# Designs tried in a protein design chat: VH-VL binders against q9vpl3. Part 96

Target 1, 224 residues: q9vpl3
Amino acid sequence: RGKINIQRPKAPHYERARVVAVTQPKYPELPKAKSCFKTRAERTQQQQENPYNEIIAREVRNWLDHSRLVAFFHLSSITADDIFRVRVQLHKQNLHLKSYGSKIIEQAVKNTRYEAIVPLFHSNHCIVFSPDPEKTAALLRIVRRVPQMVLLGGIVEETMLSRNQLVAYAQMPGLHAVQAQLVQTLSQAPGHLIQQLQAHQNSFVQVLDVHAKNQMNEETPKST

## First folded at step 3 (VH-VL)

Design q51 (framework fv_anetumab)
Fold by ESMFold2-Fast, scan of step 3:
Structure q51 (fold): chain C 224 residues (1-224), chain A 120 residues (1-120), chain B 111 residues (1-111)
Amino acid sequence: as target 1 above (224 residues)
Amino acid sequence: QVELVQSGAEVKKPGESLKISCKGSGYSFTSYWIGWVRQAPGKGLEWMGIIYPGDSDTRYSPSFQGQVTISADKSISTAYLQWSSLKASDTAMYYCARLEWDYGSYFDYWGQGTLVTVSS
Amino acid sequence: DIALTQPASVSGSPGQSITISCTGTSSDVGGYNYVSWYQQHPGKAPKLMIYDVSNRPSGVSNRFSGSKSGNTASLTISGLQAEDEADYYCSSWTSSSTLYVFGGGTKLTVL
């Protein structure tokens, strides 16, 4: 026991906020916009124009366009210090860990082939980018020690891969030709892959929480 | 062979500026972090901060944030530690060391050290 | 909270074994396998002796070994020799804002 079992000391402040909201003065509706005032439509347009979001959306698009490896992760509760240490390890392998708001990602990928990934980012997430797809094995080796990061899937050589397909790709540290053939083989059912990634995000959130906690294969069933 | 060579000993007065150097050789300078470690006379080791020369990403120990500046020039494979205004308490031996970060968190190669003495 | 806890001094006789402890918290020694040990002779730069709890760099004698149990890491030196007389520092990665932390140091005397 400790702070979790403390009685709710927030009740007075919450009730006060609620009372203030109810008794808040109502400003009269303006009869018509004056020449020096912005119209409601103009205010809506100005509110939608967020220079920050547009700049970051372009940054995301640039990362997608210049990365031959993109990996998507669900991110459980993690301290700033822990994520910093992971970011440093990844950077040394030319792997770039980025976090972006869901609306920014949606803006970046809207009307592109990547639009289908948007549902993956409605929960806490992060993305790892790299120009070098051979770094997939290094990525998974580093992330194995970070149970708060749960691999959802990725994009290799512009081909969407599920978690299992990306793991299979990582197990082939051989020549480029062998890895390219694997990607071609794995890309035979792109519709199913997108559906599987969406299912992990929307239908199996609780399963991801369990996997984030148990990021270890106890024993793989023999299928040979 | 991997080697880190530091600049020579310095004797300064309080309030003076100083910049000491650490030159790396025998490895890819832009592929490893460089850290600075302080050792006051008769005291233990205390890390100050690190820099990744490839992109100049720099991180400081909270105790040294704002007190020193760490930088690097990748064209000459040299890292720097700089003070704008020295204090008597800055008297110490300063080591640079190469930091292995990807597969561990340890300093594998150390410079010979630069003794900085700050007195009236 | 400033440094990992090491005994100030330890002593042994030639040919004997000694152990130096390094105690931290779950945010450093206890939580991760990123413990290193450095040897420093008077007037010299530190030398890496052990990294990642128990690994030896090339050129380090197999008389030096490292281990960890809970929040305490240990450096064991077997077959003590006069040249082992030095200061020994442990270190660890930490999830705290300091990022990296050294122990206070242990002076080894070979009598």
Scores: ipSAE 0.006, ipTM 0.454, lowest interface PAE 10.4, mean pLDDT 77

Design q52 (framework fv_anetumab)
Fold by ESMFold2-Fast, scan of step 3:
Structure q52 (fold): chain C 224 residues (1-224), chain A 120 residues (1-120), chain B 111 residues (1-111)
Amino acid sequence: as target 1 above (224 residues)
Amino acid sequence: QVELVQSGAEVKKPGESLKISCKGSGYSFTSYWIGWVRQAPGKGLEWMGIIYPGDSDTRYSPSFQGQVTISADKSISTAYLQWSSLKASDTAMYYCARLEWDYGSYFDYWGQGTLVTVSS
Amino acid sequence: DIALTQPASVSGSPGQSITISCTGTSSDVGGYNYVSWYQQHPGKAPKLMIYDVSNRPSGVSNRFSGSKSGNTASLTISGLQAEDEADYYCSSYTSSSTWYVFGGGTKLTVL
């Protein structure tokens, strides 16, 4: 935006004298407070409309629109080295692991058919994208070995699938699988699928809590 | 229903090449991993590696990486374990087994085993 | 070398219960619920007895049960019978470069 600097040139000396002579007696004091208030409002608006966030949100929408396989994961604490190893393994299968902030995802899917996924991203999360839905089995093979990544569900050929439906899809061969899953998913309301996806997240948290409590009970002997 | 049938016993000399086979039947061969497990005489089980026949994705134990090649031919539902040059220390029983890897981590069906003897 | 530690031998009398331990690390037994147990009779292929810590395949006696606490998994055989005399191996997925690992094996003797 160099245009703004160019648009504020000073008038030539002879014209400046004429304009200043007419303008100065009418110059108000009130604009000071008004200018400061405008600057604050402009700063607040710029913070809310961060150009970088909109560019990244557009990137996310592009990934969603051009990927025939999208898988959503809860991500527990994991080292940079471990996640890098996973990314390398996934990339060899044309599977692309991406992490985006919750607000960017919300901006990306707002007023789209994918808006229902927003609740999945209130905790730590990551998304895997692929143009090839036949790679669902390869995806599950790789993430099976990464306990920090818990499958919540996904989208295959623009159809939302729960965790169990995506696992079942991975076991099916070819386009027959896409047709079967589409029929099964269309029998359910979108809200029902989101509730199933959130239930899996809640079940994972509960399982970890129960496991931790059972470990504590086993470490602390009790006599009945 | 599910069975894995391995090739017969082999007697070889050091330096010779060898390829043994494991044929799966009664299931979708491309939907399960096939693993190879070695058992030296009087010793325990050693995992060698696994292959996913659907895309030939392979994983090797570090002890066997570069020593053997695992492959599969999905058109005939057969997995292979191959040596370019055998050593006397390769004398062992070799098992193939179907590995549930995606939704577990266990060998549910085992082949009968192929005894490989390498001696002068 | 093996990563999972099992006792070399365990013995019991008919009708008793015995337990075989399998100890690893947080990168295998402790980190995942993917422990399996195999039974091997002399000259035979191994047979899956327990998978995913505590599940039994069809055809395996309910006398066999599995559990896990921290880095140690356990196979318990109740109502011990003569035909239970065999070698038992535990195994686990591992996040290390080995990917998968077996225990050293335990010889069960029925006195």
Scores: ipSAE 0.006, ipTM 0.466, lowest interface PAE 11.8, mean pLDDT 77

Design q53 (framework fv_anetumab)
Fold by ESMFold2-Fast, scan of step 3:
Structure q53 (fold): chain C 224 residues (1-224), chain A 120 residues (1-120), chain B 111 residues (1-111)
Amino acid sequence: as target 1 above (224 residues)
Amino acid sequence: QVELVQSGAEVKKPGESLKISCKGSGYSFTSYWIGWVRQAPGKGLEWMGIIYPGDSDTRYSPSFQGQVTISADKSISTAYLQWSSLKASDTAMYYCARLEWDYGSYFDYWGQGTLVTVSS
Amino acid sequence: DIALTQPASVSGSPGQSITISCTGTSSDVGGYNYVSWYQQHPGKAPKLMIYDVSNRPSGVSNRFSGSKSGNTASLTISGLQAEDEADYYCSSYTYSSTLYVFGGGTKLTVL
């Protein structure tokens, strides 16, 4: 248990080692099943009440609160070596690639202005955080080389942007007045913007679904 | 109008240094990658490397890493390809081209090419 | 040699259709929809004919079309004309230290 229950938000980068330590995989020995058996419901409740999930959720919230740039990606199958190389490239630009479970993200953003992002995380995903919104162009430049990472949308200066809007923002380097006007204009239509963000995700999911179905159908004729 | 203009043909001896140029106009030079493509006499197109002029991020094809240097000067919208010591095998046509990258991966505008001849 | 595989040559008569194949792997042609085709006449710079598998730039004839199936992309030229005689190169994005790769090229001869 903690010694002091009041805690100031910590800088995101200082929490990385702590987050990794808390989320490290553990495989405890299972005691004799019939002597210590718990129902599936009881195990599910233990997971929901897990203090590690609460700690990680607080850290996700801290990342969101202190980052002026947040980008959301769908993540396809990628090797540990490849994702590590991407993390190194991003870190040099003060861009921090994080992956969290959907339940933890939902817990972190529940009843906050960020709740609208929850639907983006029901599939494999990752998030890139930065305190510097001017790094949006560098982010997209690096991630263009990682086909397994597909941009869904993001948050810039606390304004939710669709994929296309985030790309447009990145294309205006050195035009601070124009960038400020874009952010201001987008902030005046938050409901519609959230719908656009979900539409981009749905379009991507639809493309993947069609591709998967076509591959399955193509396999069937070959099997005959 | 988007245009890429390359420097004129060069005739050099083995061991000499060389720097050729590619000047972009009609677009935001710092917002697009510039790539260099080599074509040896009677051979196909061969990818050498790219540079993003906005931050000078440079990436090379493994075959050309350490063989050439790619650089850019964003104040004059010019990209460069440089050799410290030329070899006869460097004889080729060299093209610069603008890389469209946002939702695709293709060269949309090409320079006219610079012929480099290295002979004794 | 990491070049995408193209036939060295293809030929056709005026008015006919020809197809040029471009075969790669699941890490380039098969994995992504970032296949481009370039036309090169002797002594000239390459010209973009098709981008992102099937899209045509402004000014390119609708006789040129692109498609992809698995690890093979195809360029089809319908209503073949004498001015189509040129070298054709495919290319694709790849996730590696090499960001971009070209095919070996195909010489199209109009009979």
Scores: ipSAE 0.006, ipTM 0.444, lowest interface PAE 13.0, mean pLDDT 77

Design q54 (framework fv_anetumab)
Fold by ESMFold2-Fast, scan of step 3:
Structure q54 (fold): chain C 224 residues (1-224), chain A 120 residues (1-120), chain B 111 residues (1-111)
Amino acid sequence: as target 1 above (224 residues)
Amino acid sequence: QVELVQSGAEVKKPGESLKISCKGSGYSFTSYWIGWVRQAPGKGLEWMGIIYPGDSDTRYSPSFQGQVTISADKSISTAYLQWSSLKASDTAMYYCARLEWDYGSYFDYWGQGTLVTVSS
Amino acid sequence: DIALTQPASVSGSPGQSITISCTGTSSDVGGHDYVSWYQQHPGKAPKLMIYDVSNRPSGVSNRFSGSKSGNTASLTISGLQAEDEADYYCSSYTSSSTLYVFGGGTKLTVL
């Protein structure tokens, strides 16, 4: 009944989760993540409650270990309504949009093969997980219509890819062998991949700041 | 078993307010969206909007935004559709239906419908 | 709001097969696999017959099948029976601000 007697289960596919729910009517429902945003109070509580941070970090590690597609995004100001619509569209493609604090990410990936991703989370971010790497094309089609979400890069079949490499991978849907070869080819220079992802993030932050100032300046004040 | 039970038929005059209900049973009411669908006499189905009872988050069709209000009371597993001022053009059958939205996009269970007639 | 295009009526004889088309755009039918079909008898609420293009709910006869090609989804009813006489509506999720759309409906007549 208590969480202390139960290990955190692996992140199941949606179909398996529904089957489990049907066969186990008393099994607690998985919380529905509805927004990429957390309230300020929720973020503060995460940082102050060390035991819960470790529990959430284990959840993140399970997602990373059991997802064959992980995509990282810079997240600009977006309404809860808009991000909810994006989350619904992603859910339909078995894509799971999640947001975690940088401290949680660091705790989750420390001393793992994914430790190199920590620098990506210095600013506002969210992550999309999927067990199905064929959904990369669907992910990019959905996000293409959401200018507030900027792709930084990702992990496909345990291989870190830059933004451009992930876009190239997405352009070959339904060709599994060719996609696998492409991932291997695109990962030729992994030594500088994180630096490239960070550079894109820094450039985007600068562009957003300039655009925000330009929009404010363009606004015609009401005066007469 | 899953069931959606709607309130009875209404006869109103233009300008009057109205609130109709849809009570869910046999499932976790806060775990599914409830949608409202309109059908004018002799016409097809038009979706009006949806609500997630767990937090009262609502989404409206652009055609009905500002024309109606959708709400829910999770303590009694009931969703509502309301008008502040009815028009003759609001005469229609109104259905509520449970919407699977996370793993698909379909209405799997429907209420029996509430006929609303607005006439002088 | 653009409704999905269905023929106003279709007819068939008992034992025949009929197909009802549902045509949209790349933002709805063509862009996603979220097409549903509903059956409505006179004076009754709609009933889900097909969801997510081709999936059949429990209790729905295997005479009903769904498919999609490009921007057009199709509902096929094989071994047509008198009780199949009803109005049929397609629906789809849409990536536009409307979020969800219904077709105009098709009246099926069984002679």
Scores: ipSAE 0.000, ipTM 0.417, lowest interface PAE 17.7, mean pLDDT 76

Design q55 (framework fv_anetumab)
Fold by ESMFold2-Fast, scan of step 3:
Order: sequence, then C-alpha cells, then structure tokens
Structure q55 (fold): chain C 224 residues (1-224), chain A 120 residues (1-120), chain B 111 residues (1-111)
Amino acid sequence: as target 1 above (224 residues)
Amino acid sequence: QVELVQSGAEVKKPGESLKISCKGSGYSFTSYWIGWVRQAPGKGLEWMGIIYPGDSDTRYSPSFQGQVTISADKSISTAYLQWSSLKASDTAMYYCARLEWDYGSYFDYWGQGTLVTVSS
Amino acid sequence: DIALTQPASVSGSPGQSITISCTGTSSDVGGYNYVSWYQQHPGKAPKLMIYEVSDRPSGVSNRFSGSKSGNTASLTISGLQAEDEADYYCSSYTSSSTLYVFGGGTKLTVL
C-alpha cells in the first residue's frame, strides 16, 4: 500500500507534530573543549606517527648505509605480475627493489646526509638497492624494458648523482678506480643535484601534460 | 651444455606419497626458474608452478595450489615435485623445464619427462 | 583454467605453407609480446620453436616464423616437411592469476 489515508486520518494534528519534531534537530552539539578537540584528520595524522614507522625507517636507513648503489625511480601504474617479473630480473643481478611511504623515507633520512632526497618521494616511487655499484649498467638495461619506471637519480659510493651523472657512471664497466674518480669528479657540483633530480621529475610531468593536452607548440612564450 | 635430467618412471597406488626429481647441469642452477608442466594421457600441456632455487620462491597455478609441493635443493642442483597422497587422476607425464622469467618468459630447455602411473 | 584457443588440427602437403592461430585476450596475447611456440613429437618432450612472438632459438629452421595481430598470434611453417608432423602449443605470459598459460594444442598432419 503506497496510498496515504488523507480523508480519514486517525490523528492528523499529532502526526503533523511528529513529522516536524523528527525533521528538527533536538539537541545541538558543541565541541567538548577547544584545547582537546581533535578533528578526524588530526587523529588520522597522529596514527601515521607510530613505533612501527620508526622500525621500518631503521630498515630503510640500514639499506642506505649498506648499499653502495641506490637508484630512485618514479613508478607509474603497474600490475602485481609485471612488478614481480621486474623484481625477479633485478634479483638475479643482486638488485633489490623496495617501495616505502614518503613519511617513512622522511623519518629515515631526517638529520642525515640524504635528507635532500625527500622531495623525490612526493609521488609514486620505488628504490633499487645493491651492494655492488658495478651493477648500475645491468640495472639500466633491465629498466629500459619497463616504461613504468623512470630513473630520477641515485647514490653511488655515498655520492648523490643526477640521472645524467648515473648514466655516465654506468658507461664505465669494471674499472673501479676510474669509476671512483668519475664519481668524485661528478660530485664537484653537489648543489645542483636536487635541482637536476627535480628537473627530471618536472620534465616527466611536463611531458605527460603536453602529451595529454597535445600542446607541444604552446611551450614557446609569445610576447606582444 | 645445458641439460635437465628427470627421475625414472613411477607406478604407485592411490593414497601413496611420491617425490620426483629434476637435476640441472651446464648452467647456474640458482639463476633460473624451474617450472613443472603436466600432460595427462592424450591431453595438452598444463602449467603447474615454478620455483627460483636461489631463494626457494615458489609460484603455483591455481589449479595445483595445495595439490602438490614444489621444492629445490641448490647444493645438488635438483628440483622436486611432491604429492602427499596420490590419486588415479594424477596419472600423467610430468616435465620439468628451465624458465627464463624475464621480459620474454619462455621454457628454453626441457627434461625428458617422468611418467607417473597411479593404478586403482 | 582458461587456455589459449588453437584449432584442434591443421593439415598440409609437403612444400606447402600452413599457419596455426593462437587467440587469447588483452591480458595475455594481446597485452604483451611474450608468446612462445613449442613442438612436440609423439613420446618426446616439447621443444621451443619461437619465443617473444617472432624470435627463433639457435638450431630452429627459418621455415618457422611467428607473428601477432591484436589478440591472435600465428605460427607459420613454410616448405612443409614430413618431420614437421607434430603437436604444436602456443603459450603466453598472462596478467591473470595463472601467470603463464598454454594453448589447447594443434595436431599438424603432413599428407
């Protein structure tokens, strides 16, 4: 029955009063106290700062301290099966692919020489670790077949290198003394590393934006 | 020369346990995946699972998950396929093969096969 | 278990060319260049004939070639010989839970 008995209502005045009472707020609520009131967002934020994050941050720090090769990548959407294949290829070369949240990375590198890498992890990312820096060439060969992984830069023998510097290092196979000298030479302009790593991120973002919008011809500034 | 040598034919009764082997030689055994492929009499090839002997990482086909156990002993370059309790439906030829698990993932070298007959 | 679709049988005469198809989906054959072909003679283990859609291992005759269009891969055998009579299986990587999948197989008869 979806019809309303409007001709013979049992209690028309009481029914109207009940409807009005239900639609009106019966008791307005106020925060208990301003100083102790926390929003859902503030509570969620506090839950992210827990002892578990400290344990994982120690793991990240341990990987950084014991790896002579660390490479940073932007990671686009990739299936679990495809990343599994990549992990297998990397593992054969003693290369270890890891992914950590930006908060954990920030906590791991805070007050260390690597604090400058934090901005690289604002978007999707992954890191490859290895005790063997001579595997840089093998790493780049494997990653060339994975368009979802874009090299941003890395650390070789505790020296931060841009993408181009890391590619140059990879071209010096098996000559440890020459490779060490190259790393030292490349590190003579350390102030530009972050700018170059961010420039690669920005260039990647710009390429995606231009590709999506088909605006290649609009990059040139036009004066009046 | 790369070679995979499998154990000999087996004749078993339902309910019995069985472990068959596949020994690799002529290559770095811990650097390649080993896969197991089943072929029932008069039927096609069925993917069972793979193992990476270097760290014993194992992946199973959903049809065989929980039905068999794949393992490897890297000290003797040997992979294993094991049943806790055989059924008549397990009667088949079982092949081991070296899998290049990379961009092209394919079976490049195959063992000669082990015929398992489960009589009822 | 979802197998790749192959014709059950194909036949040809010596010197003729034949083609065997292998049809999958966008999550296997259509999505990746990871198609392989295997030849199996009666009572023998399978032998790799083609990998990565079109590449041929050392020792495999250039009469065997592979190709792919959309969700369908093809194995072509030119200059058919009596020794080519065998069962042929395609296979592919798959992004589904199986990881790897075989076709149902094709029996090639040389008349």
Scores: ipSAE 0.005, ipTM 0.436, lowest interface PAE 12.2, mean pLDDT 76

Design q56 (framework fv_anetumab)
Fold by ESMFold2-Fast, scan of step 3:
Parts: C-alpha cells; structure tokens; sequence
Structure q56 (fold): chain C 224 residues (1-224), chain A 120 residues (1-120), chain B 111 residues (1-111)
C-alpha cells in the first residue's frame, strides 16, 4: 500500500457513472443464443475448423512410418538460440528434431501400435526422427552436451526401447546382425516398457522437485 | 427438407391493413429466428426485423420500428409481418428467411417472396 | 441505415476469376467474423453462398470463396460460368443500431 498514491483518491461514484454512461458503446448487439447447446451442424463445422490438426497428425504418422530411429526426450527450459544450434547439429547427421503438441501426438498414434507412448508427451517434450538407426550413437553424443534434453527412450526398427536399451544399442559395433539381435533381446512388452519410461519421467520430475525444495529450504542465517 | 412458404401477392390501397405469412417446415420452428427482408423494386435488400418463435422475442431495424409488426404462431409454424396502414412506399417484395441456429448470424433458407403493391 | 459498400457492377469472361469487395467499419465487417454473401437471380429469392466470412453451405460450388482483411470482405468466383451472372449481396452482423446490415449489391455480368 505504500506504493499507492494516497493523494489521488478515486473519482466520486456519481461523476464516474456519468462519464462511463457518456463513453459507453450505445449500439445494441444481436440477441445472444437462446440455447447453450450447439446443433449437429455446428459440431460438424467446429470439427472442420481444425483440419490443420489432421494434416499435422498425418505428418507425424509419416515420420513414424518412414523412420527406423525415433527418440523421445523430456525438454527442460532452453533458449531459442540453443535449441536452434542443437537442431542444426542434428540435421547434419540426418537427425530431425520435431516438437508437436500432446493432442497432435495422441491423434497421430491413436489406434496404432504406438498409442502407449502418449503419456510420455504430457510434459514438455521433443522427438528426433531418422531413417538411419546407426545414427543413434551420433544422436547420443550430441545430446550429451545438451543437459536440457533428457532421453526417455525410443523406437528402433519398430521395437520400443527404454533409455538404457537405446544406450546399449548405440554402443554396439556397426554390425547390423548384432544390433538387430540386441534390439530383439532387449525388447519388452509395451505396457512394461511404457511403465519404465513413465517411471524415469516421474523420477526426473521428482529430482527436479527435490532440487527446487532443497534450494528453497537452504538455511539462510538470520541476524538476531 | 427445410422450406419457408410465403403467402401470395397482394394489391392494396393506401391506408389499408395487411398481414402476410411465412410457414416453416422440415425443422424445429421454435428453435430458429425468422427474419423479414424487404426489397423495393429495382433496389437492394433491407433487413426489417427478426423473431424467435419459441418466446416471441422480437427485434426491429430502427427504420421499421413502429412501421410494422412481426409475430409468430408456433402451433402452425407460421411467422407474420403486418401493417396497420399501408403507404405507397411500402410497395416491395418481402422475403422471410431463417436465421441460422440461435448462435449464427446469417440467413440460410429463404421464402419465395411476397410481392406487395400499394397504389391508388 | 448505412449499407456496406460494394461496387455497383463487375464483369468477367467465362473461365476467368473475379472478386467483389464489401467494405464496412470496425463495428461490422472489421469487428466480427459474421460476413455472409447471397446470390440473387432476377425474379428469384436470394441464396446463401458464403457464411461466417469463408464457409460454404452444402450445394454451393467450390468456385466460390470468401475472405476478409481489416474492414473489407471479398467474394471470389473462379472459373466464371454464364449461370453466375446475378446480383451479389454481402451482409454482416453489426453492433450499430440496425443489428444486421446488407451491402448495396453488385451486378455481375458474364460475357
């Protein structure tokens, strides 16, 4: 209240009401809807108002169908310049960093074998696509220098892999047969894999929360 | 299918009263506003007013407020436009048209029109 | 009441594209996305061609499209055909005293 100038009280109500009445729009508007319910035609039109979402969802499905490597990341606060630099470095390795809204991801993977990944995208996220699974090692080397990007897991050769499984895949020699065998051996049931990916995401959130609380609870000596 | 059927052409003398009609069919009559639009010979369209048949809420263009009465009878799905005393300047084609569902601001279906001729 | 401003006439040849403008104020065309367009053939009732600036009702050719920029709405007719020859009226919701207003109309001639 020390910041409020006490020498400038509000205008008297009667004078303020008079000024408002003079300055208010005087023209009537068309009556508001008598019903709160929309017609079937309006609902259909409203669905048509979002055709762009289907176009983007189709783009996501195309990326999933034509990429032999898909990696999922949690994305912490990062500047536009920093993410742009990362995107450029990834592009040089034929790695394509994309970000889509969670609803678009859900729409894209609904009724597909990948619908179980939707919970991964309820927090800030990004996805890296590539037609070349041998680029997994290059991907991990680049993101190692970007602490804001935390690997959650991915899909290699249509097989869902946890973070540790993807790291193991990246460390294998460039022998296709050996790498394919590893992917199959490390493969897990979709529910179990998603549970592990969700657990890692929740653990990361818990670590951030504990870190924030630790900073807040840091004892500051008080003079008395 | 949605249809608006208007009453037939009228020939009147100045000072006479007149009531023309517009019958809606193929939809929920009480759920849509009905508007009246005037078109003088060789001239453009002029909005006169609208009515919501469900509660008879009526809104007029200022140019026609007090000049005409708009009403509706929901038991027979019919809207009306009425003059107590016609003038020669009332000679025009009169259209009824359905305003889109009560959240819409356009006329989606139109009656065939009623020609009113007022001359001595 | 003050009508929305349309050109009195426009003309084009079969197969060409034409555009009809409809200019209002911030209290109608500029302030709201409730612009509609009507086609009227001589001796006939108007027919809704476009509503809410750019939407087409079922049964209206995709040769007809609508747009708006600032206080001006536009109706564009591509691939002109002889049957397109008619009067075209724009209209808008208005916060002015009239509640709803029509444009003055544009006569389209196709030759």
Amino acid sequence: as target 1 above (224 residues)
Amino acid sequence: QVELVQSGAEVKKPGESLKISCKGSGYSFTSYWIGWVRQAPGKGLEWMGIIYPGDSDTRYSPSFQGQVTISADKSISTAYLQWSSLKASDTAMYYCARLGWDLEYYFDYWGQGTLVTVSS
Amino acid sequence: DIALTQPASVSGSPGQSITISCTGTSSDVGGYNYVSWYQQHPGKAPKLMIYDVSNRPSGVSNRFSGSKSGNTASLTISGLQAEDEADYYCSSYTSSSTLYVFGGGTKLTVL
Scores: ipSAE 0.000, ipTM 0.399, lowest interface PAE 13.6, mean pLDDT 76

Design q57 (framework fv_anetumab)
Fold by ESMFold2-Fast, scan of step 3:
Structure q57 (fold): chain C 224 residues (1-224), chain A 120 residues (1-120), chain B 111 residues (1-111)
Amino acid sequence: as target 1 above (224 residues)
Amino acid sequence: QVELVQSGAEVKKPGESLKISCKGSGYSFTSYWIGWVRQAPGKGLEWMGIIYPGDSDTRYSPSFQGQVTISADKSISTAYLQWSSLKASDTAMYYCARQSWDFSDYFDYWGQGTLVTVSS
Amino acid sequence: DIALTQPASVSGSPGQSITISCTGTSSDVGGYNYVSWYQQHPGKAPKLMIYDVSNRPSGVSNRFSGSKSGNTASLTISGLQAEDEADYYCSSYTSSSTLYVFGGGTKLTVL
């Protein structure tokens, strides 16, 4: 086909710009036509009522319902290329790395047995899902190479486990019956798990605080 | 126990084709990468490439890309290294070895090696 | 074609401690904690001695230790024994097109 040539008068480029030019008047700042003050809580509630968020929350619930292995991670700063490489290696083991906003996670687990995990997602995080709980050992081998991902805990066969319990589970032979029995033995109350995970996060924060104070002390003198 | 068993020594003439094998046992063959390492007589180790048997994803060192083909048959837990046309410079010991992560991981178990001699 | 730099040979007496260096660049040894060490006796396949800079596999003597400083990784063998006489190779992941690289190898002679 040939070129289509449409000739029509162009709108004056700068005349429109002058009409809508941004002017910052120091006064008179009147009237209060847009005084629709909303608290942070009100804005947060509106975001949770967003229909798009409900659709994604249902996706998260489906992942939780259909995955026999769910692992929770704190995620430090990582490049897009590095996280993509991690995703590829996880996918080869039928492990699926997902990131969701904390509000969406809260909405997804509200009124479910997993509601206790919400505090884990107040910091930067990611989740790994798998239908195969025997892949826990493969997951830990892969994550060993990714210092930016710190294991917080997880869910195996619908049972919440701490980091140490997941490590113990991973060390079991690949016989499903033996691993199922171990899950029953390692299981503990959701409140206890949250307390342990919260303590781990607090310990990490304390380490960072000590490090920051040590850096300040190192800055001051080099008079030795 | 994890074991990698390689095919026996080969003596070939330049221009001939060759396919050597590496059979894994004692582990989930499709869950680990198999790498190939070359060692010319009296020389050091050279990484050739790797394959993930579960989906046949294969990666080559630039020095060996187009010179060899790496493949695997997961039904018999066997990886292969093959040449369409051998050269005298292909004379070397060839090792297969297992990696769990990818090309960045270490080789935890090694085959006994296959000596390939190419001479006229 | 660029291998990591190792000394061609090192020697020691029984009971001594020796160190083998492995020098690369910021794209391999210096950029990542993915350094491994392999021991190879004449006519045998290599054996993993150290992985991820300083970790020992099950069954490897605690006389073997690994470390890294900048672009140089080191393998240290304490309480040197006759059976330690072998070739030692370092290796690393590389962000260059090669993907994985070995050192040139070091022949350890025990007297």
Scores: ipSAE 0.096, ipTM 0.577, lowest interface PAE 5.3, mean pLDDT 79

Design q58 (framework fv_imvotamab_arm2)
Fold by ESMFold2-Fast, scan of step 3:
Structure q58 (fold): chain C 224 residues (1-224), chain A 120 residues (1-120), chain B 112 residues (1-112)
Amino acid sequence: as target 1 above (224 residues)
Amino acid sequence: EVQLVQSGAEVKKPGESLKISCKGSGYSFTSYWIGWVRQMPGKGLEWMGIIYPGDSDTRYSPSFQGQVTISADKSITTAYLQWSSLKASDTAMYYCARLSFEDYLGFDPWGQGTLVTVSS
Amino acid sequence: DIVMTQTPLSSPVTLGQPASISCRSSQSLVHSDGNTYLSWLQQRPGQPPRLLIYKISNRFSGVPDRFSGSGAGTDFTLKISRVEAEDVGVYYCMQATQFPYTFGGGTKVEIK
């Protein structure tokens, strides 16, 4: 099939990394260093072995700098065909779905006001970027039909918003100036946002636990 | 459409300076690395170096470090490859290519190439 | 630097017959992230290179199904199941696991 290719280009770190030995030209044998100290050669080798993380981190920083809308999602197991379909729908609305490893996100947001969001990406996740904050409503409309994607929160006009605040932003009609004012009114400190996002994740986990308990109970025959 | 368009062919004498260009269009120029590749007549491809236009971070292949300068002007979405003093051994086709890395590390698109001929 | 060696140097092929190109690296191309950044490029006469395959076996957008890549570690193969007239050109393997990136010497595919 070559009907469309919205996924091109693809990120090298989109797939989960495996622990594999990499054979490279070695530095000359060095005296043993103390565990808390690394030789210049060891530091250089570590950076050389991981240059793609820096490249991807720069890409993420650029997306953050040029996107007036950024939305964070928890991503449950989803097929390649389903995620591709979602990407195509989002792309038509100038919404760009990206997935990055947590370490890359940490490198990208280090020394920025968004550094506190890193813990949100311990589990499977994805991010949607757009230069157009008016597309928030379109984003939520599309994602509403994808149960594997659970909205955690986002950034609108450089302001961090919780899930509920982002949903409120999407539902209100307005002019650009009015919407910017609304974002200011809904804005929260990063710590408060992280707390709300973690509470949402805990609530989601609790819902899954309750569902599992109900499934177990339903499998046990009830006495007549 | 994502494109890289290179400057036209050059004929130079040894010792002359030269700056060739690679103009990007149809994508966020500051979000992707641009690489330069040399192909000597009848020979294979050689990486010269790469540049990230967003912050002008450059990395050169060891054999080209100090021999050429790679730069970029993000206001006109153009990358450059420059020689202070050309040698006959610099006669080659020079390509620029965009490094794509969202789901792969590959080079697309490629420019059409700039033929540089250095002869007395 | 990682050295990439291609065989054969040239591959004259009867139209409609298969072609196979081998690429060997001087060291493993497996990156610390678990990916193997081995690509195949096609260069038709008078044209710039074109990406065919990335990460060993993934066909790039618009590349016909007759092209396939395989391999692991240090040994890689590009196969064309049925060579067509438009497939004439030079094919290069390339590694991007370690900078500087390096190319194989190229294999010329031509119709006999």
Scores: ipSAE 0.000, ipTM 0.423, lowest interface PAE 17.2, mean pLDDT 75

